Miniprotein binders against q9sl92. Designs and how they scored, part 15

Target 1, 330 residues: q9sl92
Amino acid sequence: AMESDASCSLVLCGKSSVETEVAKGLKNKNSLKLPDNTKVSLILESEAKNLVKDDDNSFNLSLFMNSIITHRFGRFLIWSPRLSSTHDVVSHNFSELPVGSVCVTDIQFKGRGRTKNVWESPKGCLMYSFTLEMEDGRVVPLIQYVVSLAVTEAVKDVCDKKGLPYIDVKIKWPNDLYVNGLKVGGILCTSTYRSKKFNVSVGVGLNVDNGQPTTCLNAVLKGMAPESNLLKREEILGAFFHKFEKFFDLFMDQGFKSLEELYYRTWLHSEQRVIVEDKVEDQVVQNVVTIQGLTSSGYLLAVGDDNQMYELHPDGNSFDFFKGLVRRKI
Short names: E, the ipSAE of ESMFold2; O, the ipSAE of OpenDDE; V2, 0.75 times the mean of E and O plus 0.25 times the DockQ between their complexes.

## First folded at step 10 (miniprotein)

Design e5 (at its last look DockQ between E and O 0.60; V2 from the best seeds 0.00; counts 0 for: pae E 1.8 > 1.5)
Fold by OpenDDE base, look of step 10:
Structure e5 (fold): chain B 330 residues (1-330), chain A 104 residues (1-104)
Amino acid sequence: as target 1 above (330 residues)
Amino acid sequence: SPDQIRELADQLRELVDEFQRAVENGDMDRARELFLEIFRLAWRILDLARELGDPELLRIAYELMDLAFDFLRAIRQGDLDRAQEILQDMRELADRLLELVQES
């Protein structure tokens, strides 16, 4: 199959004059690159009027940009109608982009999953990646939980502002999003250490309007309120950055402890009994533990029937994190 | 229930008074702790608003949440004047909560 030499179009949008000048600078230098050397075409939002058809289910740049009132996050937007990976765009161009820049696509055909699985995202999913910087490497693993929480709260915020029934998006540890026991989204964080900082790229996928393969937010909403106005990807993304900026500022000021209560109310794992495997003298012994929370390192904290506290570690071999957990005494 | 909203309003007033004292004393650590209490309170109001389907109570919960984060920002910036303004806005939200109880 001919790898179609189709140039990837990236539309650059800035919230203010500052971000707009960055967009112009990037375009003029043609500095944005993809890791696969795909030819990139940089287009300014002001030039993109012919690419965004009003009747198209494309991401509405104006709707999103008009909603953004954040100080750092989501003020510089890269949109593409079709992209291999939003995560590759932001991670590969991290030094060229303002911190807090976001890349969004309507269709992602080589999306990065946690297990190197290629996630193909059909139309109707909200697929985005954004950048942030962190200084303390010990808390970098916790950022995925802040992101997960911000997504769940963003969906609620949009429902509340629209007078819609509450959609209870839950967190499946470590980074999946569920509604009514079905996966609707996931988070991927990657980091690189550069210039005494952790450059973190955060990828989020959320199924908003595609009922396949599991469900989407709008299918759940229609089941609750058939005549309701549907959720828009732009609304959720705007609400996400507003929520995430607040949670990130709180996280950086007071640590993850400030968000733990809300996280535990949002996750699926309160008092969950989990089977863990211990290796004792080359024999695999199964033990049952009860999940209590997260450790300071961001692992599952659990209590054994012996009243001993354990940190649960993934064995690295299981796709189901709950089937491949090893306990470590703490 | 009206009684639950009244209790939340009273708790908000008490917390705002404690915030005021912390700001006046320059106890920024206590102010950060009290922020968490306001954050929790705003979340409780939000949950109750969703349970009751009350759009005005929902608005108050969101406004309180926004004020809480604005307060945290003001404290981090050392803007005590802005922090005091926000505390006054929070008092007005407590009064609005009590008005809702009287109308119910």
Scores: ipSAE 0.640, ipTM 0.863, lowest interface PAE 1.0, mean pLDDT 88
Fold by ESMFold2, look of step 10:
Structure e5 (fold): chain B 330 residues (1-330), chain A 104 residues (1-104)
Amino acid sequence: as target 1 above (330 residues)
Amino acid sequence: SPDQIRELADQLRELVDEFQRAVENGDMDRARELFLEIFRLAWRILDLARELGDPELLRIAYELMDLAFDFLRAIRQGDLDRAQEILQDMRELADRLLELVQES
């Protein structure tokens, strides 16, 4: 049981003895915190193993950890059956956690107490956040595209392994994932600069087996192959870290150029024509441009009717992202 | 289609041969450029193998991808003997892809 309504239990799990000793140290110091000063209770995986095995619908810690073949990412896991934010857990505790640690929850929620509107994410959604470090701030914005690509390829890898038809997850720039015109996920990257390095926290939500609010991967799969085995969150997360670690190593060694062709084959914007609005002399001017790719800074690269290249940026609080783009010549 | 995979496998063999010459000549800048081309080609083969849905073609395509990452690791470690072994393995896999597609 929790100690109070504001209590939060975090189960710590390591791939090897090295990570297990880190988990013991964190528990002994009770060093993890949440932004609202929610009471945190740290539990070692060895203390919680029966609870996980008794609840088949919970994230299976052993299944995930047995699948991990990475050297850095996903080797230290924080799990809770419910959390306000997996991203807050890893970002607010960045310095206390091994880089590459992942936080997973079964349900995210907002609100507190009996009278507040408590919103919970649907069950079956894969909700996770993890950390990394980078040195070059110019390429930090590109990491979200590497993550997006790793998610789409991880889904394909699981389908390949299980002999399932492909679920063609597409990327909508900058950080949304779509299937059949419906959103199935999103990526959030934040960073802070400290000690000449960027501390990056990556949050991912992916609708694997949830019935709301849009669609999910298993609903699409059931329509394509009704008698097939369904996708599990643990399988996708394991495949994600395997793929991401290799893509991240390649990205850091060879730059985004090494991944950009694969990325453009996965995104929704190949040869897309969009209307951009400019304010000239207090008059709205509309221009048609064709999306070409990403700039080195991670914004959209487009070509106009004048055959010149433009960098397209969001203009703030527009409801329609593409109509709200601001262009700059390159 | 199988014909598209045949064309890509032929291109892979040609790139591996050019890559081996770059390594033999000590041209590491050219070798890294050719690695990127081989990597991209391997992904295109995987993508087409996924479209066909043949499990053997998929296994070979995944093996090619694993060899590409192993090669990058070998080059970073300065293990040129291992790198040469991996190039030979890549050539063999490209030949196996050609054989399987020709017999489909």
Scores: ipSAE 0.561, ipTM 0.815, lowest interface PAE 1.8, mean pLDDT 82
ESMFold2 (binder alone), look of step 10: mean pLDDT 79; pTM 0.739

Design e6 (at its last look DockQ between E and O 0.77; V2 from the best seeds 0.00; counts 0 for: pae E 4.8 > 1.5, pTM E .795 < .8)
Fold by OpenDDE base, look of step 10:
Structure e6 (fold): chain B 330 residues (1-330), chain A 104 residues (1-104)
Amino acid sequence: as target 1 above (330 residues)
Amino acid sequence: SPDQIRELADQLRELVDEFQRAVENGDMDRARELLLEIWRLAFRILDLARELGDPELLRIAYELMDLAFDFLRAIRQGDLDRAQEILQDMRELADRLLELVQES
């Protein structure tokens, strides 16, 4: 039986006439491609009325697009009911898409994680990737922290606007999101250098409405406020782009220094003692250091019991970043 | 507590006045530093608002945060008139904070 090559449908949405004309141009040229040569079908939002079944569980394009008041981010949306990876869509088509374009999917079956683990996102996760450009390569590694902050503050903003108790989403360095000690999300940034700029693709996964395998935001919310209206993926994504655009502007003008205080209040690692392994004369020596913050390069800054400051580097061998750290004197 | 809100309002007024002086003196570096302090202050108000469950204090915190970003945009664009308007809006937020203290 020839497995019918299931064409991937990409619905193109523009906030304004400018982005709508880009969508028409992309459709007419059939210029969007996937890395695996999957057949892509480009559909304009205006034509998609028959594809968006009133499945209450599909991403509501109109709800999201009506919430967007940003200048640069989230104004061009690609939605698909099912994708291998949102990150592959934006990264592979970076030059064809407006900067700040976002790809969202309801189901991601080959999602890219930091550990190269395939993250299969069940229905109820917010899975998106977006593009940005940066000129200074030294601060590109820091963008993941700005994104992490924007997600955590976006969740709070949605709760606050709804009169709900805020969900305290915390950052596990370098790019995981936790609630009550359970992982609820993660961030992946990739970059390529092209045309004198860093083309950065940012992937975010956030478990909004699927209680498995750990927890989701709505499960936490129900625990605090059982009769509350649940969080919508569209609301969180809208709030994210509003926070991210502001944080990105501040970051580009003032550097990460402007966000450090908020980052350290939001992360899990204030005064955390960690064991680092040093090689001394071919022997592995374990040392304890206390995490103080981040270096200007975006590594963990820690102090030893010797009061020496150290930059902590991943050894590249450990999946647990806190078990595979090597200290360097700074 | 009312005293904490009063302290935050006084800090905001002080920062806005220092900011005004920095802009008038053409000290844009100091102006940028003060903007960061105002932004940090907005987050302190936000945290207090969440702790107290006060929706008006929460609104003020968000408005102050938005004004801080708008101010940064105005400065970057060289729109000093808009920058002055935003500083006045920040003063009005400080007055609203003090009103909340009086109602408590």
Scores: ipSAE 0.355, ipTM 0.739, lowest interface PAE 2.0, mean pLDDT 87
Fold by ESMFold2, look of step 10:
Structure e6 (fold): chain B 330 residues (1-330), chain A 104 residues (1-104)
Amino acid sequence: as target 1 above (330 residues)
Amino acid sequence: SPDQIRELADQLRELVDEFQRAVENGDMDRARELLLEIWRLAFRILDLARELGDPELLRIAYELMDLAFDFLRAIRQGDLDRAQEILQDMRELADRLLELVQES
């Protein structure tokens, strides 16, 4: 019973005095809104003593915020123990929040305020959303790949720092994360265009320590090293922002080309053969293509048996992007 | 493995030297290409460090990647003195890589 039927408490935490003054201003104005007229109670982190628990399963605000050494991202935190959508918090309040603000929850539930994709998260999932700005709409779709890469590298960094066995998180294009053939996470990006800039909101779900029935990173780790230290959501999130800020700066300066080699080492699709179906008149013709990488627009680049290059697109009717792929000759 | 580390260290020193010449000549197109090559080399060192599980090699790889990103920030801010300091730090990392081959 941390939240009532029609209300929500959001704890605000800033890294420095600048972000702390923003938090105070937001609380005094009661400026943040949620969909469906949910009443919002804003609480400063300094006031939230009774919401902070000794349970290791609750998100540790101090551990995360003390780990932040970034200049832009992760410096303003919004936390709630239970929340319908971290994405709605940052996207609906984009103009009120510092760019780079992150919303985290311990438990996210479905059926609230969304029409397409929803993440269900039991406790132990790292569930967060954050914001950024971009000017070039042509490369906005590529941001999801930068985010995916930052997540996989963050997991590797935490394992390295803690002396843990290597956990090889792979990317399943376009927005899924896998370990040993099982899904452990996903990424959602949305954007709006305003004042000659794209306001981008990024949502991430990662199964760090959630129990059955699906797998999580700590379950994989226990199978590899039964007596090892476990991964904590706060450590992964801190490492994520460290990696993401560097990758984002490189991406914005040098383009996605600068990250492609690392991305293709991490994804599942190098030299993958895929059957695509074309309709010619009333006939369905099957063609085999071999995945080569990404196009400049962020779709799959493939070569056919005719030695022609194609861009592969989902047909929009499947939840699995690799079912029903259609090709466009380049 | 020692041969791989030696080759990476030699490549790093060569890239840093050419990068310094490009900056001194005002050839910013070439400087940008060389920065990307240094970044990619840092990743190859990191990949090797993770494969070997070598803590010292891992530390060098992370530091080199941080220096590459810090260089980009210094150039964006117009802090050319800081950029030159970072290039020297990269040369010292190449020397440290060669020392790892000798210490084996």
Scores: ipSAE 0.290, ipTM 0.719, lowest interface PAE 4.8, mean pLDDT 82
ESMFold2 (binder alone), look of step 10: mean pLDDT 82; pTM 0.800

## First folded at step 11 (miniprotein)

Design a1
Amino acid sequence: SPDQIRELADQLRELVDEFQRAVENGDFDRARELLLEIFRLAWRILDLARELGDPELLRIAYELMDLAFDFLRAIRQGDLDRAQEILQDMRELADRLLELVQES
ESMFold2 (binder alone), alone request of step 11: mean pLDDT 82; pTM 0.796

Design a10
Amino acid sequence: SPDQFRELADQLRELVDEFQRAVENGDMDRARELLLEIFRLAWRILDLARELGDPELLRIAYELMDLAFDFLRAIRQGDLDRAQEILQDMRELADRLLELVQES
ESMFold2 (binder alone), alone request of step 11: mean pLDDT 79; pTM 0.738

Design a11
Amino acid sequence: SPDQIRELADQLRELVDEFQRAVENGDMDRARELLLEIFRLAWRILDLARELGDPELLRIAYELMDLAFDFLRAIRQGDLDRAQEILQDLRELADRLLELVQES
ESMFold2 (binder alone), alone request of step 11: mean pLDDT 80; pTM 0.768

Design a12
Amino acid sequence: SPDQIRELADQLRELVDEFQRAVENGDMDRARELLLEIFRLAWRILDLARELGDPELLRIAYELMDLAFDFLRAIRQGDLDRAQEILQDFRELADRLLELVQES
ESMFold2 (binder alone), alone request of step 11: mean pLDDT 80; pTM 0.768

Design a13
Amino acid sequence: SPDQIRELADQLRELLDEFQRAVENGDMDRARELLLEIFRLAWRILDLARELGDPELLRIAYELMDLAFDFLRAIRQGDLDRAQEILQDMRELADRLLELVQES
ESMFold2 (binder alone), alone request of step 11: mean pLDDT 81; pTM 0.770

Design a14
Amino acid sequence: SPDQIRELADQLRELVDEFQRALENGDMDRARELLLEIFRLAWRILDLARELGDPELLRIAYELMDLAFDFLRAIRQGDLDRAQEILQDMRELADRLLELVQES
ESMFold2 (binder alone), alone request of step 11: mean pLDDT 83; pTM 0.810

Design a15
Amino acid sequence: SPDQIRELADQLRELVDEFQRAVENGDMDRARELLLEIFRLAWRILDLARELGDPELLRIAYELMDLAFDFLRAIRQGDLDRAQEILQDMRELADRLLELLQES
ESMFold2 (binder alone), alone request of step 11: mean pLDDT 80; pTM 0.760

Design a16
Amino acid sequence: SPDQIRELADQLRELVDEFQRAVENGDMDRARELLLEIFRLAWRILDLARELGDPELLRIAYELMDLAFDFLRAIRQGDLDRAQEILQDMRELADRLEELVRES
ESMFold2 (binder alone), alone request of step 11: mean pLDDT 82; pTM 0.812

Design a17
Amino acid sequence: SPDQIRELLDQLRELVDEFQRAVENGDMDRARELLLEIFRLAWRILDLARELGDPELLRIAYELMDLAFDFLRAIRQGDLDRAQEILQDMRELADRLLELVQES
ESMFold2 (binder alone), alone request of step 11: mean pLDDT 78; pTM 0.725

Design a18
Amino acid sequence: SPDQIRELADQLRELVDEFQRAVENGDMDRARELLLEIFRLAWRILDLARELGDPELLRIAYELMDLAFDFLRAIRQGDLDRAQEILQDMRELLDRLLELVQES
ESMFold2 (binder alone), alone request of step 11: mean pLDDT 81; pTM 0.761

Design a19
Amino acid sequence: SPDQIRELADQLRELVDEFQRAVEKGDMDRARELLLEIFRLAWRILDLARELGDPELLRIAYELMDLAFDFLRAIREGDLDRAQEILQDMRELADRLLELVQES
ESMFold2 (binder alone), alone request of step 11: mean pLDDT 81; pTM 0.781

Design a2
Amino acid sequence: SPDQIRELADQLRELVDEFQRAVENGDMDRVRELLLEIFRLAWRILDLARELGDPELLRIAYELMDLAFDFLRAIRQGDLDRAQEILQDMRELADRLLELVQES
ESMFold2 (binder alone), alone request of step 11: mean pLDDT 85; pTM 0.839

Design a20
Amino acid sequence: SPDQIKELADQLKELVDEFQRAVENGDMDRARELLLEIFRLAWRILDLARELGDPELLRIAYELMDLAFDFLRAIRQGDLDRAQEILQDMKELADKLLELVQES
ESMFold2 (binder alone), alone request of step 11: mean pLDDT 77; pTM 0.698

Design a21
Amino acid sequence: SPEQIRELAEQLRELVEEFQRAVENGDMERARELLLEIFRLAWRILDLARELGDPELLRIAYELMDLAFDFLRAIRQGDLERAQEILQEMRELAERLLELVQES
ESMFold2 (binder alone), alone request of step 11: mean pLDDT 81; pTM 0.775

Design a22
Amino acid sequence: SPDQIRELADQLRELVDEFQRAVENGDFDRVRELLLEIFRLAWRILDLARELLREAWELGDPELEKAARELLRIAYELMDLAFDFLRAIRQGDLDRAQEILQDMRELADRLLELVQES
ESMFold2 (binder alone), alone request of step 11: mean pLDDT 86; pTM 0.862

Design a23
Amino acid sequence: SPDQIRELADQLRELVDEFQRAVENGDMDRARELLLEIFRLAWRILDLARELLRAAWELGDPELEKIARELLRIAYELMDLAFDFLRAIRQGDLDRAQEILQDMRELADRLLELVQES
ESMFold2 (binder alone), alone request of step 11: mean pLDDT 85; pTM 0.848

Design a24
Amino acid sequence: SPDQIRELADQLRELVDEFQRAVENGDMDRARELLLEIFRLAWRILDLARELLREAWELGDPELEKAARELLRIAYELMDLAFDFLRAIRQGDLDRAQEILQDMRELADRLLELVQELES
ESMFold2 (binder alone), alone request of step 11: mean pLDDT 82; pTM 0.812

Design a3
Amino acid sequence: SPDQIRELADQLRELVDEFQRAVENGDMDRIRELLLEIFRLAWRILDLARELGDPELLRIAYELMDLAFDFLRAIRQGDLDRAQEILQDMRELADRLLELVQES
ESMFold2 (binder alone), alone request of step 11: mean pLDDT 85; pTM 0.844

Design a4
Amino acid sequence: SPDQIRELADQLRELVDEFQRAVENGDLDRVRELLLEIFRLAWRILDLARELGDPELLRIAYELMDLAFDFLRAIRQGDLDRAQEILQDMRELADRLLELVQES
ESMFold2 (binder alone), alone request of step 11: mean pLDDT 85; pTM 0.837

Design a5
Amino acid sequence: SPDQIRELADQLRELVDEFQRAVENGDWDRVRELLLEIFRLAWRILDLARELGDPELLRIAYELMDLAFDFLRAIRQGDLDRAQEILQDMRELADRLLELVQES
ESMFold2 (binder alone), alone request of step 11: mean pLDDT 85; pTM 0.843

Design a6
Amino acid sequence: SPDQIRELADQLRELVDEFQRAVENGDMDRARELLLEIFRLAWRILDLARELGDPELLRIAYELMDLAFDFLRAIRQGDFDRVQEILQDMRELADRLLELVQES
ESMFold2 (binder alone), alone request of step 11: mean pLDDT 82; pTM 0.788

Design a7
Amino acid sequence: SPDQIRELADQLRELVDEFQRAVENGDFDRVRELLLEIFRLAWRILDLARELGDPELLRIAYELMDLAFDFLRAIRQGDFDRVQEILQDMRELADRLLELVQES
ESMFold2 (binder alone), alone request of step 11: mean pLDDT 85; pTM 0.845

Design a8
Amino acid sequence: SPDQIRELADQLRELVDEFQRVVENGDMDRARELLLEIFRLAWRILDLARELGDPELLRIAYELMDLAFDFLRAIRQGDLDRAQEILQDMRELADRLLELVQES
ESMFold2 (binder alone), alone request of step 11: mean pLDDT 82; pTM 0.807

Design a9
Amino acid sequence: SPDQIRELADQLRELVDEFQRAVENGDMDRARELLLEIFRLAWRILDLARELGDPELLRIAYELMDLAFDFLRLIRQGDLDRAQEILQDMRELADRLLELVQES
ESMFold2 (binder alone), alone request of step 11: mean pLDDT 81; pTM 0.789

Design y1 (at its last look DockQ between E and O 0.76; V2 from the best seeds 0.61)
Fold by ESMFold2, look of step 11:
Structure y1 (fold): chain B 330 residues (1-330), chain A 118 residues (1-118)
Amino acid sequence: as target 1 above (330 residues)
Amino acid sequence: SPDQIRELADQLRELVDEFQRAVENGDMDRARELFLEIFRLAWRILDLARELLREAWELGDPELEKAARELLRIAYELMDLAFDFLRAIRQGDLDRAQEILQDMRELADRLLELVQES
């Protein structure tokens, strides 16, 4: 009953007349779907005044769209003040939406019915998901690293343009973002294979202006530059798509190798020592390895105390990725 | 810092000369390698500029802030030029590629100007 009674209002916004006509077509056909038969109400941007109250800091659609100068990504926006998952919106409607469409929400929650562990993203977080296509499945897992680079550089880009000191957002492999040892964001990529192409959906959460549960970018900025203008989610998202579009084009043309040096400049793991567990004759043996970088497949490259090279893989069953790593000699 | 900026300017001039040779020879593989070197150089300039801007804020030093902001502008312009160059080469637009190389030489001159002012 409660899950079947769910409803959702989605505001559609296009950068140009082309995207606006797509939005009108989607509304007329009522063609977007969500899991568990959630009812969807599609609203054009011009009709959306009732969803935005003056006393909250809702995502500013016009501020974002005025910032967009991309040719492919971020030109079609889907927004709702509250969603269970921006990822579900773009992934379940991949074929109906222009590739590169982005879904943004002010508040994300996943819990209806049976879930015991409900994680909510409070207001002030930048919560978004967008789509892309790839043909080579061998490099699809690397896209998360391209996305993480684009997020870190977008934050720095906004600071640069405001004349503010940079916020040193670092990457914790494989898909977490950190500032001063505290998590400020995460990236999720999923894909399906259809019609000889990988349909890739990318979700990003970034703590821009929320005070809890961890830290946020504006708290860090206030500590460094207390009288500065604070970062807005819309500015960061615009900068993200500008950076991502360039990095994605480079990645598709020349591979991840083209971005690898920048990635190692930004990540936390240069020469990090990690304990890995191996099974020998049904016993668990701990070995120390030193992180060297990434393999071509996107796993960790490490050197053991025996001076042999290893590839480190997650086992899929551990909450701490470094505790669940399994090494393979290369 | 002034010695670092001079080294970056010298590297940029050398890379632009190598770009010009690659364009003249029609060597697309070399042009792609040189793009990566320019891209990496632009990021080194950007990292330096970001570090100097943070330092200028900590010290309250307006002359250091002015220098850091000029380095930021140069880094962003160089990065944009690098991507424009790669696009021009892919499209076979060699006249546009030569215009971009001249713009890169002007950025090297701006880097040297910062050294003269320090």
Scores: ipSAE 0.684, ipTM 0.872, lowest interface PAE 1.3, mean pLDDT 84
Fold by OpenDDE base, look of step 11:
Structure y1 (fold): chain B 330 residues (1-330), chain A 118 residues (1-118)
Amino acid sequence: as target 1 above (330 residues)
Amino acid sequence: SPDQIRELADQLRELVDEFQRAVENGDMDRARELFLEIFRLAWRILDLARELLREAWELGDPELEKAARELLRIAYELMDLAFDFLRAIRQGDLDRAQEILQDMRELADRLLELVQES
């Protein structure tokens, strides 16, 4: 059976005339490529009226674009009804896209996760990737925490603005998002060093409206307020870029320390006791430590029962970061 | 409580006065430090507003809900103004910085009005 090489349709949207001219330029040059050489069809938002069926479940481009009030992030959007990976779109085309460009899809079938986990995003999941640039390579690992915070605050912001009970999205270090002890999202950051800058691609997955396999934000919301209006992916994404731009500016100006208090209020690990392994004379010794925060490098900071501070490092072998930790004395 | 909101309003006025002095003295580094204090204050207001909203929903109190929503609006506006101020001082736009400080004073007045209506 010839798998019909279904051409990937990419709809290009610009917030202003500047981004719209970029979209036209990209279309005319046909410059956007996918890593698997999938045939790409570039379509302008103005031409896409026939592709955006009034399917209540497709990402509403107009709703999102009308919500964008940011200066740098989310002003150039690539949407597709189906993609292998939003992350591949932005990372492979990083030089062709404005910094802060976002790719969104309704269905992602080969989404990149950490540790080779393929994130399949069914319909109702918010899957997006966007680009940013950083100069200091030492703080690039911390951007994932800023993104996590921005997602958690975006969900709350949407709830508050809609007059809904807020959904308390929590951060599981390093990159997972939880509600009521269930995973609802995750973050992936990748970077490449080019032209004296770190080109960072940020991927986010958030389960907004699909009750499987765990839960979604709207299922939690219905449990608290059955008659409430549901959260829309477009609203959350708009709120995310508004929060993220602010947090990113603060992070670049004053460092992650300015966001630490908010991070520690939002994460799951305050005073958490964990078992860590030490290698002493080729013997593995288990020790208990209490998580206190993050180090300046973005590792877990913990205190031992000896009152010594330790930096916790993943062993690289455990899928559960908390089961495969090695302590280093700092 | 009304007393907590009054305390937050007083803290906001004090911070705005310190910001004003920092801008007038050209101490942009101090202004950047003070930003963090306003940022934290805005989050404290936001957290209180969220607590009051939860209480209002649990009690079925529409007046408490109205007050909590106004407090939320003030917290979000203060957060936005704080970041706009930080941008203005980084750009050297002192006129815009002064306008923002005035807007922050108006938010402190709105907090006090909310206490008087409660």
Scores: ipSAE 0.445, ipTM 0.771, lowest interface PAE 1.5, mean pLDDT 87
ESMFold2 (binder alone), look of step 11: mean pLDDT 83; pTM 0.834

